# VHH binders against Dopamine receptor-interacting protein 1 (Dorip1), part 2

Target 1, 310 residues: Dopamine receptor-interacting protein 1 (Dorip1), of Mus musculus (Mouse) (q4kl13)
Amino acid sequence: MKTLFEEIKASIKNNYNQDRSFWRPVLPWGGVFTIKAGRKAVSCTPLYVEIRLKNTCTIDGFLMLLYVILNENESFPRELSLHFGREFVDCFLYLMDTYSFTTVKLLWIWDKMEKQQYKSEVHKASLVIDLFGNEHDNFTKNLENLMSTIQGSYCSNWHCPTRVQEDQQRTISINPPQEIPHGNLIRLAVDELFCSKIELCEERGCGGLREFSQRVFCHGAPPFVVLNMQHWKPEDLAYVPYYLDLSDHKYLLEGATLFNKEEHHYSAAFQIDGHWMHYDGLRNVNLILLNKPPEFLLLSSLVYIRATEK

## First folded at step 1 (VHH)

Design f07 (framework vhh_8fcz_2)
Fold by ESMFold2-Fast, scan of step 1:
Structure f07 (fold): chain B 310 residues (1-310), chain A 120 residues (1-120)
Amino acid sequence: as target 1 above (310 residues)
Amino acid sequence: QVQLVESGGGLVQPGGSLRLSCAASGFTFSKYSMNWVRQPPGKGLEWVSGITSSGDYTTYADSVEGRFTIIRDNDKKMVYLQMTSLKTEDTAVYYCAADIYGGSEWFDPEGQGTQVTVSS
């Protein structure tokens, strides 16, 4: 028998995208699960109800990316266990490999999300969970233990009301740089957030110089990072850097999540064996081989994996 | 209106065989892939097998691989499931499903289904 990841790679090689296929070695949009009390393999589902999931595209791309990351790098299952917990990582891989797609989404929802971030309603013997919203609230906001960073700053003016300041961020959000230089805008925006700098103190009437230290990860450099892209244009995908230096660690581009504004729908792009693959849970097809990322989709996030030498 | 009519189910002993049939109407059958899905007593829907629109590619759930064969006849607008070496675990209502563009689930049976009971 093949693992799910081996089946995904086989579907790419066998060109299943030439014909419309019912075979889905990827997470579908939504899901339906019948749950009874007493299940032990995944302790997050104690209710005796049918559960229906809707609008799960806000997490589906990231769950696919996580599965690809875990299968492409031999050290990461252990490293991610330090951040997510060993039970989560073991259950996630088991559920993906057994095509238990609705249960893997429930594992994320109940183990990693806050209840106020999704709508739930009992309707005609079904618990309906609706994840309509955005990727930040439903996925990246819940990665605080993995991605939190801190940056200190110090003003030269003894009378500055905020002389020593600390800026803690729970997730990583990247905005376009204020000045539009001739270079790669994403790299410059990342450097503006992470690198040390000295600038005029912005406190009214201060007049001092504020020295910012390098931004560092609160819990060590994570095995992967998600950069939430804020206010970027579709053409920004053409300028995505292959690698980034984050707090003295090298990270390599692994994938991206993409937003279709017309459909209010998220999809993902990731690399397998040097090819860009487009994943879209809403389509009744296997993974689509792409020569390049679709330009009509808005770049929602970038996923980078920490470089490790083999 | 898409219509799918399943037939061929019944009571068989373990190790027995059955052939299920699905008659399709109300859509261009040759343009869509077809699936068999089942619902065991007290459990959710489980995908069993599928076949592409051309019939050139088939796939099966691990639990039925080597025992079941899916076939289609585009001229007759029929899809079949040949089941051999049946086990008590194969007891379920079986549905055929057209993979047409639609909602959130790839498992969306539209017919009444056909009951398969494997018991000694």
Scores: ipSAE 0.000, ipTM 0.111, lowest interface PAE 20.0, mean pLDDT 73

Design f08 (framework vhh_8fcz_2)
Fold by ESMFold2-Fast, scan of step 1:
Structure f08 (fold): chain B 310 residues (1-310), chain A 122 residues (1-122)
Amino acid sequence: as target 1 above (310 residues)
Amino acid sequence: QVQLVESGGGLVQPGGSLRLSCAASGFSFSSYEMNWVRQPPGKGLEWVSGISGGGTSTTYADSVEGRFTIIRDNDKKMVYLQMTSLKTEDTAVYYCARLGYDYVSGSYLDYEGQGTQVTVSS
């Protein structure tokens, strides 16, 4: 199997493949990659004539979002090459531009995922790769070093046992506040996480005030951020802020990923001219305008891109 | 036995026109979406155009929109690609392909023809 993936990598680099998932203008669910027996690069895989991908919705929305992000600003491919690697970014853009959608998913799988994160089985002459799971394990875990943050705090009580603390987080997770429902709940929750504040020290028996510094990015402001949403309702999509201020940088809303709990299926939505456009690789050929929040789609993630002007 | 046979390729000067034809047999032609894809020398496969089974909906790659037209004749079981204002970058082997469906992988191109060579040069 390891030798199989090395041959796929060689085939991608040499454009010696037959990707069958390119009839649509957007990424389709799943995919088929054909291995040509008798060709030097794939001669050691005589038991397989194709690779079939299923349950790729855990990465499909983010691959679409990454492609959009890379095309939003000329500096982003350069900046993201520092994180993902220049070869990955160049290959990713080439494959997306040529509608080689199954090949771009295989690029993600072999380059960015660990083998234990997915299931594979042989069925007839096909190798079936199953990406069933969640978006974090299959995609956003790769963003931890790009989006890691740290916040310092200190207690005014010199006798406090935890006088000086640091809170380091590898993901940006947004929990619903305990406030009554209203607009701007997401902005409030984000501000509570990132902004400096002074609160009563929570240490038992400590009567001091704890001063929290502003939360900052460990490796500078990333070209985009992913906010992992926890237990947010479908209606909350109507109240997503168009911009956020994170560590003195302005970020603009690009999109969201959505989760259908009953179907165990992920989709995405893109923010275009103040409107939500729905992407679902399993159902639609094109993006579909959302006139209202979809009733059964939970808000899974929000994606914001760094503004260059303001 | 599903068969797709392309024809109409050849050598043409920049700015010229060519019409590619694809003859289908061995399946219910009007029930399937048909596509044209191409492979330029030294590059991967590139999707060019698609047409619905009934012929009412067409889609095109940005690089060919306004220059190429996909047409089908369900009575003759034929798909055509009318190419105009040809550029050197259009040089490729052109394949006619059927859109299938599989429960594991979803929609994908399940059959294609042998291909027809288009060369755009002076």
Scores: ipSAE 0.000, ipTM 0.218, lowest interface PAE 15.3, mean pLDDT 77

Design f09 (framework vhh_8fcz_2)
Fold by ESMFold2-Fast, scan of step 1:
Structure f09 (fold): chain B 310 residues (1-310), chain A 122 residues (1-122)
Amino acid sequence: as target 1 above (310 residues)
Amino acid sequence: QVQLVESGGGLVQPGGSLRLSCAASGFTFGNYAMNWVRQPPGKGLEWVSGISPSGGYTTYADSVEGRFTIIRDNDKKMVYLQMTSLKTEDTAVYYCAKERTYYDILSGFDYEGQGTQVTVSS
């Protein structure tokens, strides 16, 4: 017989050990999907009995980030359904909620990627899908319409051959500085890209002043943005600003993707309570606290979510 | 909308040849394996042949190996079944079938076409 006190202790221990954060699942690297033919159904492809995924690190971090973003605000699933499609969003959330990780990767591959972006080959009884490559081709290219921006400019000199210009960009790319990285460099680089400014016209012999309008989102402020860091190699993730102002909207740091050049492997990091938590699908650890800049990891991208207040 | 349209069926004598065609639309054709499945009169569905997304690999049911050839043209979004040395046992409705994924099941995609009748008279 157990006393009431012993039952209470067991209950506390069980509640403490209850799995939390399935809303932020850890996707393992790769995956295996077994093809099953129903007895009455049309057979699935008998060319292979299973699908094997490899080098999925190019999408794994972003799939986790997308799942977190979809759960941050009630409006985000609706807003992102306008871009990805309602069926995709509903299916994605269902598969993530049920820990159907290989299937969610297949959903991304077959619904959002083009065949030339990856290699697929039947090896004996297995279809092998290899996502070796980069994050842009395999994931962030699908965000170009969501995150496109436009900036206008005009020169004060009416004889300028490029008097009126428009600069439309499909990605938000932050070039690495020549200077030693510090906490203001990313903010300053973002402001340089987005803010209105007046500069000397670059046309040879023009001598005019070129006025740049504020850069704006072509389709309104998206629920999240991805900043492509283009070879940015900060020594310390603490250089990353917690929030950014983009076209009069406040965005909060959600996470980053990281690249290991030696292993040609992508991982991710999540900003939780002011700390960087590292995710790596190749490891048997869910998330680990980053107490110092990890050796050999480069900052590949930064992910920010739109704040509920302006 | 996903569509598969079979054609090329008909009446043929034993030992004859026939070429079936399947025109696909509404999905990224080159990303999916394609299959031919048949239903003989009064029997269930029987898998006949399959071809990989790239066309580099083919496989056949034992009953048709050496007599049938499956071909695909990804640029034209077409799958073909070249049938030779036809037997009375080959009489069936032939269906073109796209590989089914979990997404297809959840979205309600019907990967079977309307079918084309092949009758081998004796």
Scores: ipSAE 0.000, ipTM 0.115, lowest interface PAE 20.9, mean pLDDT 73

Design f10 (framework vhh_8fcz_2)
Fold by ESMFold2-Fast, scan of step 1:
Structure f10 (fold): chain B 310 residues (1-310), chain A 120 residues (1-120)
Amino acid sequence: as target 1 above (310 residues)
Amino acid sequence: QVQLVESGGGLVQPGGSLRLSCAASGFTFSDYWMNWVRQPPGKGLEWVSGIYSGGSTTTYADSVEGRFTIIRDNDKKMVYLQMTSLKTEDTAVYYCARAPSYGDRAFDYEGQGTQVTVSS
C-alpha cells in the first residue's frame, strides 16, 4: 500500500505542479547553466562556455521557502515587491514556475548577494561560483530591513546614565531557555524577546526598575519571519510551536533550516499537513518524513508566515 | 592541473549492475574526500556517495544505501562506484568530485561525467 509520504514524494518527483497544496519545489544542489552563443561571426571566444554552481545549500532551502511564501496569500507578492523589487519578484516567480532552478539561483546571487560573499573563478572553460559559507551572509542578511525590530526601555532611577534606551535588532535571534518543561521552550524564549516586562536595571550601581515596552517591527509586520535558533540541539522537532504571536500578529510555522556541523552543510524541513518533511539537495531530491533529527543535525532557523485569518 | 576522468557508464536493464571508475591526477589523491554526484535528465546535481581520504569511512544518499558501494585505491589514484539493483530513477550523468579531507561537502573539481541509462 502507498503511504501519504510516498504519495507526496511521487507528486513532487513526477507531477509536482498538479497539486499545489502538497507541492514544494525541490531545488537540486548546485547547478549548471550552458551559455548559448550571443553573437555569430565574431573571432573572439568567451572565457567560459558554462556556469557551474556549487555549495548552494546556504540558499536552496530559503529559495524554496520564499516561493511557497509568495504563493500563500494574494497580498504577499505586493508586500515583498516593496522589499525585493517588483522585477525581482516577477522574474523569481517566472523562473520557479518554469523549472529554471539554476537561473533562479543566479538571479539571487547576482541581484541580492555582494561579490565578496562568494568565490568565482574560471576553471576548464567553466565559470565556477562557490557559495560555501553561512545562511546569514548568503541569504538572511538581505532580510534585515524587512524583519528589523525595536524595543524601548526606561529606568525609574533619575541617576541612571542610560535612563531612556532603544534596542534595535536587525535579525531575530532566539536563545532557547535551558532546564524548563520541553513543550514551552521556544515559545517562552520568543516571549522573553518580544513581550513587555519590568526588571531590575542592569547598569552598574543602579538600583532602579527598567520597564521594557513590547518589541515591535520597524517597518510593520512582515509577511514572514526567520528566527535564528543559534544551532540549538532539539531532541524532537515536536518542541517547535505551530504558531507564535509576534508583536500582536499571529504567525504560523512554515519550515526550518538545519545545519550539519560535521559536513558544514545546510538542509531544510517543511511543515506539511502537520508533519516535518526533510529536504536535502545533496542526498535526496524527494521530501522524507523527519520526526527526530540525527544528533549531528542542529536547528539553524525557523520560518513563520504571517496569518491573515485563523 | 587537476584532472578527474570517469568511465564505465552505459545502458543496463532494471535490476542490473554497473561499475563506474574515476582516475585522478594532478593532486595528492590521498589528502582528499572523494565523491560521486549525479545529474538526472532535467534536474541539477545530486550527491550519491562519499569516501574519506583513508577509505575506511563511507557515506551514502538514502536513495542508494544498500545498493551502491564506494571504494578507493590510493595507490592507483582511483575511486569506484559499484552499483547493484539499478532502478530507472538511477538514470543520470555520474560525476567524480573532489572535496577537502576534513569532511567538507564543498566540491572544488568534477570530471566530465559518464552517462548511466537504466531502461528495458
Scores: ipSAE 0.000, ipTM 0.116, lowest interface PAE 22.5, mean pLDDT 77

Design f11 (framework vhh_8fcz_2)
Fold by ESMFold2-Fast, scan of step 1:
Structure f11 (fold): chain B 310 residues (1-310), chain A 119 residues (1-119)
Amino acid sequence: as target 1 above (310 residues)
Amino acid sequence: QVQLVESGGGLVQPGGSLRLSCAASGFTFSAYGMNWVRQPPGKGLEWVSGISSRGDSTTYADSVEGRFTIIRDNDKKMVYLQMTSLKTEDTAVYYCVRGYSSTWYQDYEGQGTQVTVSS
């Protein structure tokens, strides 16, 4: 009678005031969940007796980052409950705090993913769920309503066929520079996307000046933002800013997700008390202090957290 | 290999001025951007200011904009933070940090320099 989700719901705890220094939870790659036997009558043998997860690296890094973010500020659990639902946030925190990692992944899969985004099949009395794919489809797509932005523009030529326009973006994507990196390139690219500007109108035969307003968040400033790094390599980066101004809001660098192309494997890194800590659920049981830049890891995304208002 | 040595901290009254210095060695100083970050008592690190490798571009946290100035001298391998109109909220240990060269993390060493703004 009880589903796994109903069991998760029953374990909800409201614990927003945790000691941030107690950072032991590291999600392992994959997972196995054994379905506990009930005392109910069964007319037929179940098709499966356990759930097996594989290729969960597409969500593992972001689940770790979400846990960190929820513990950074007392207001963030409340704000993110408006997006994810209070029940989800409370269950998530409880499961992470109790090292119930396979269950927290199942919570994400069942509550936040669409069925067609993953493969599932019954094999040898196990339900196998395979999350092979990319971070956007499996995780950051859920953030589109949280992070969507809009920028207005207007052309000085009143006869311009596209005189007044709005550009809505569901993701924040940062393109690599056309030139060799020489410092502050990520900040420059972010400012180009968000800041107001005046350019020559691109409409053929127009000849007017197009004024762009500042890009703003559609649903208010989110507690965190994810910058999708398109084709950036660590070796190509001149500078990753610790601090960004997005519209009228201040954001601090919280972490990054990293991609190993040869292994088709994602990992992450987060900033804890001024130190970079590497997370890799495939290799490590704990967070590892990063003493040097990883040679074979591509920068997949940057994660920034909203700073306290002045 | 990389060594960054901060100096110039001390006790100063609110409204006062102080200049921090950072001496760099063990790398090609002129090829890297440089930053100042600080850690107030009982809090995490916060970024204060950055300067490009050539010194032609600077950026500041809003809390210090108009009060602090970052400058560098590539010949002397030095970066400086000129602080004016100091507030009690500026009390922190200040660290000199090499910017990201070809990687996604910040490098820093040592104990920094303590700035205390009080009477």
Scores: ipSAE 0.000, ipTM 0.091, lowest interface PAE 22.1, mean pLDDT 73

Design f12 (framework vhh_8fcz_2)
Fold by ESMFold2-Fast, scan of step 1:
Structure f12 (fold): chain B 310 residues (1-310), chain A 120 residues (1-120)
Amino acid sequence: as target 1 above (310 residues)
Amino acid sequence: QVQLVESGGGLVQPGGSLRLSCAASGFTFSSYDMNWVRQPPGKGLEWVSGISHSGGSTTYADSVEGRFTIIRDNDKKMVYLQMTSLKTEDTAVYYCARYKGELPYYFDYEGQGTQVTVSS
């Protein structure tokens, strides 16, 4: 009996069980993959003859962003191969370049997700894989080791029970402020998280001053970062800085992921020459220019790419 | 319909002072950072000064720091640039600009400008 993962591996390796019949310039929502017999006789009858993907919007935007990032600079495939694995990066680029979009999603599911993160069920002659959920569990959790940060702090009160502390964060999360949006708001929130500072110690009865060091990346500056925006308002897309300075490293805005709460649907936006281009695999075959911030789409995450220094 | 209308420019001698005004309409003025940008003859746009939405923070280009002061009045929907100790290098068309937040010093709306000429 073959498992889903064995069949996906065989299809990728043998290059004859791919669906290329549906060509689109951007990743479609979902997908269908047809399983065909190999050149040699099989020992068992397969339980299903096709795989159907549902609710892939939790990974689709990030797969598009990853492809763009990998093509920005010759060093990025090498650097990201250290995190994702060289075979994954090579296969991912090949599949994206050949418009093998269902297969690239199966590569992500097989190689980067655990079985408990998604639902799979054989229905008649089809294996149905449902990725309903959130972007973190299905995609950005894989980035935790790439993007982890640490910040030290020291209290001036010798009797403080938490005199020396370290705050390690696996994700970069930016909380929405209670203030009206303005052009520096996201930059100030990022600086508050990353910059050194001195504040009153929060420990009950302490009364000391706590000195925080600059927050730094645990494994060096990654080729890109994802800022979890915790569903800021749609109009906040107008106030996203093109450039961020993170731990003395320069990052340029690449894109964003957006969340429609009513539909439980994720889409994405790419920053091109100062304009937002909207991606929605469920509705559109191309990117659509956004002339204004989208009224009902919450800002889920921002993606920045490390600037090349001369 | 976003509009920014500058005024107060003119001819002034080196060492002189001038106050520029910008009247804003068509948007929630108190929610946006405002900036002054200038274009000297034969050169590109140069950022001069910025003020936060509340007026609590101001920033200046090195070339004008200590000489220029940016002020805003949210009730009147006005932003001002008080210029002192003017130099010939300050000769430019001055534009009031709303900060878009997407690019460093990228502005989605600017006015028609007001000419400042510093000459002896």
Scores: ipSAE 0.000, ipTM 0.090, lowest interface PAE 23.6, mean pLDDT 75

Design f13 (framework vhh_8fcz_2)
Fold by ESMFold2-Fast, scan of step 1:
Structure f13 (fold): chain B 310 residues (1-310), chain A 123 residues (1-123)
Amino acid sequence: as target 1 above (310 residues)
Amino acid sequence: QVQLVESGGGLVQPGGSLRLSCAASGFTLSDYSMNWVRQPPGKGLEWVSGISGSGSTYTYADSVEGRFTIIRDNDKKMVYLQMTSLKTEDTAVYYCAKDYRSGTYLPEYFQHEGQGTQVTVSS
């Protein structure tokens, strides 16, 4: 039987040559997939002649990061196929390798996002898909089968009605200090995150002690993790640690996503040979070296990749 | 059940013309947009042209615009592709394909269901 995913793949393969992104080295903002109208065409019956993508910056940085991650190690495509599906990974790599960027965004939208997560409208023979929003809703929330961490709380009272509470997170959330301390701010925030906290249980009549903890899975630790930075100030970028130890697994810094609050626009930065390279599909056709902290960009997310052992 | 049968392919010289036919059965042709797609030797599928259910709207890939014309005859349950000014790059197996429609909201896209007809452009 032909599945919906197989039908999407067939459509993508049949139309990839219409992708206007073919010769660009990085993902552009938005995208247009065109079914060109003939010179003799007269539209009396609704039929869309193009798909127009808007506000895709909420996924663009993560798609670029995913492509970089998949090329860092020979085992990563196989491991990520366990989380995304082999068909997705194979199609994603093919489309990225051929610079079919609008089509790769459609693959993400149709295969990984839920319909209620984005707006779509047919207007004047154009299908407009608008991904305005945030990275969590449009990318990290939709990571199928990828488990980054468990945030849990555990009451010492055996009879507590909420004795064990666990929430599975796609990302690890970092709460920045109210005042900016001196020193390595990001490392301090990460170190604090994994410290167990013990407080009185707030359940009425319980009287137990509740331990709060956050853990990355030991067996089957994911190939990458995403830290939600909650829009830290730009100067914090200089203090991002190059590696983290998460539940006895070493993770190496791969990149970051950045947020421009004035424009409600996301971009990304990649760690390449100890330098931050800026990706912005709205501004640039290539990666640009960041020589200094960006003035209007906030740190949105950090992406770390599991260290390869020999 | 849905069936699409392509015919009309053959060997033709560069600059020549050919007309492909697609005979449809097992569904109401006028309810569906129809497409022509092709597969060059050793390559993947490439979309060529589409036509709305009524036939009033039609579209072409940039590579064939001005050279190919898509036509449908709903009464005869036929779709045609008139090809002119053929180039060696047009060599491929040509398939007709019915648009796929889902009960879940998705953009319309085509499903390849024909057996194909070979077009070879060579001198």
Scores: ipSAE 0.000, ipTM 0.117, lowest interface PAE 19.0, mean pLDDT 71

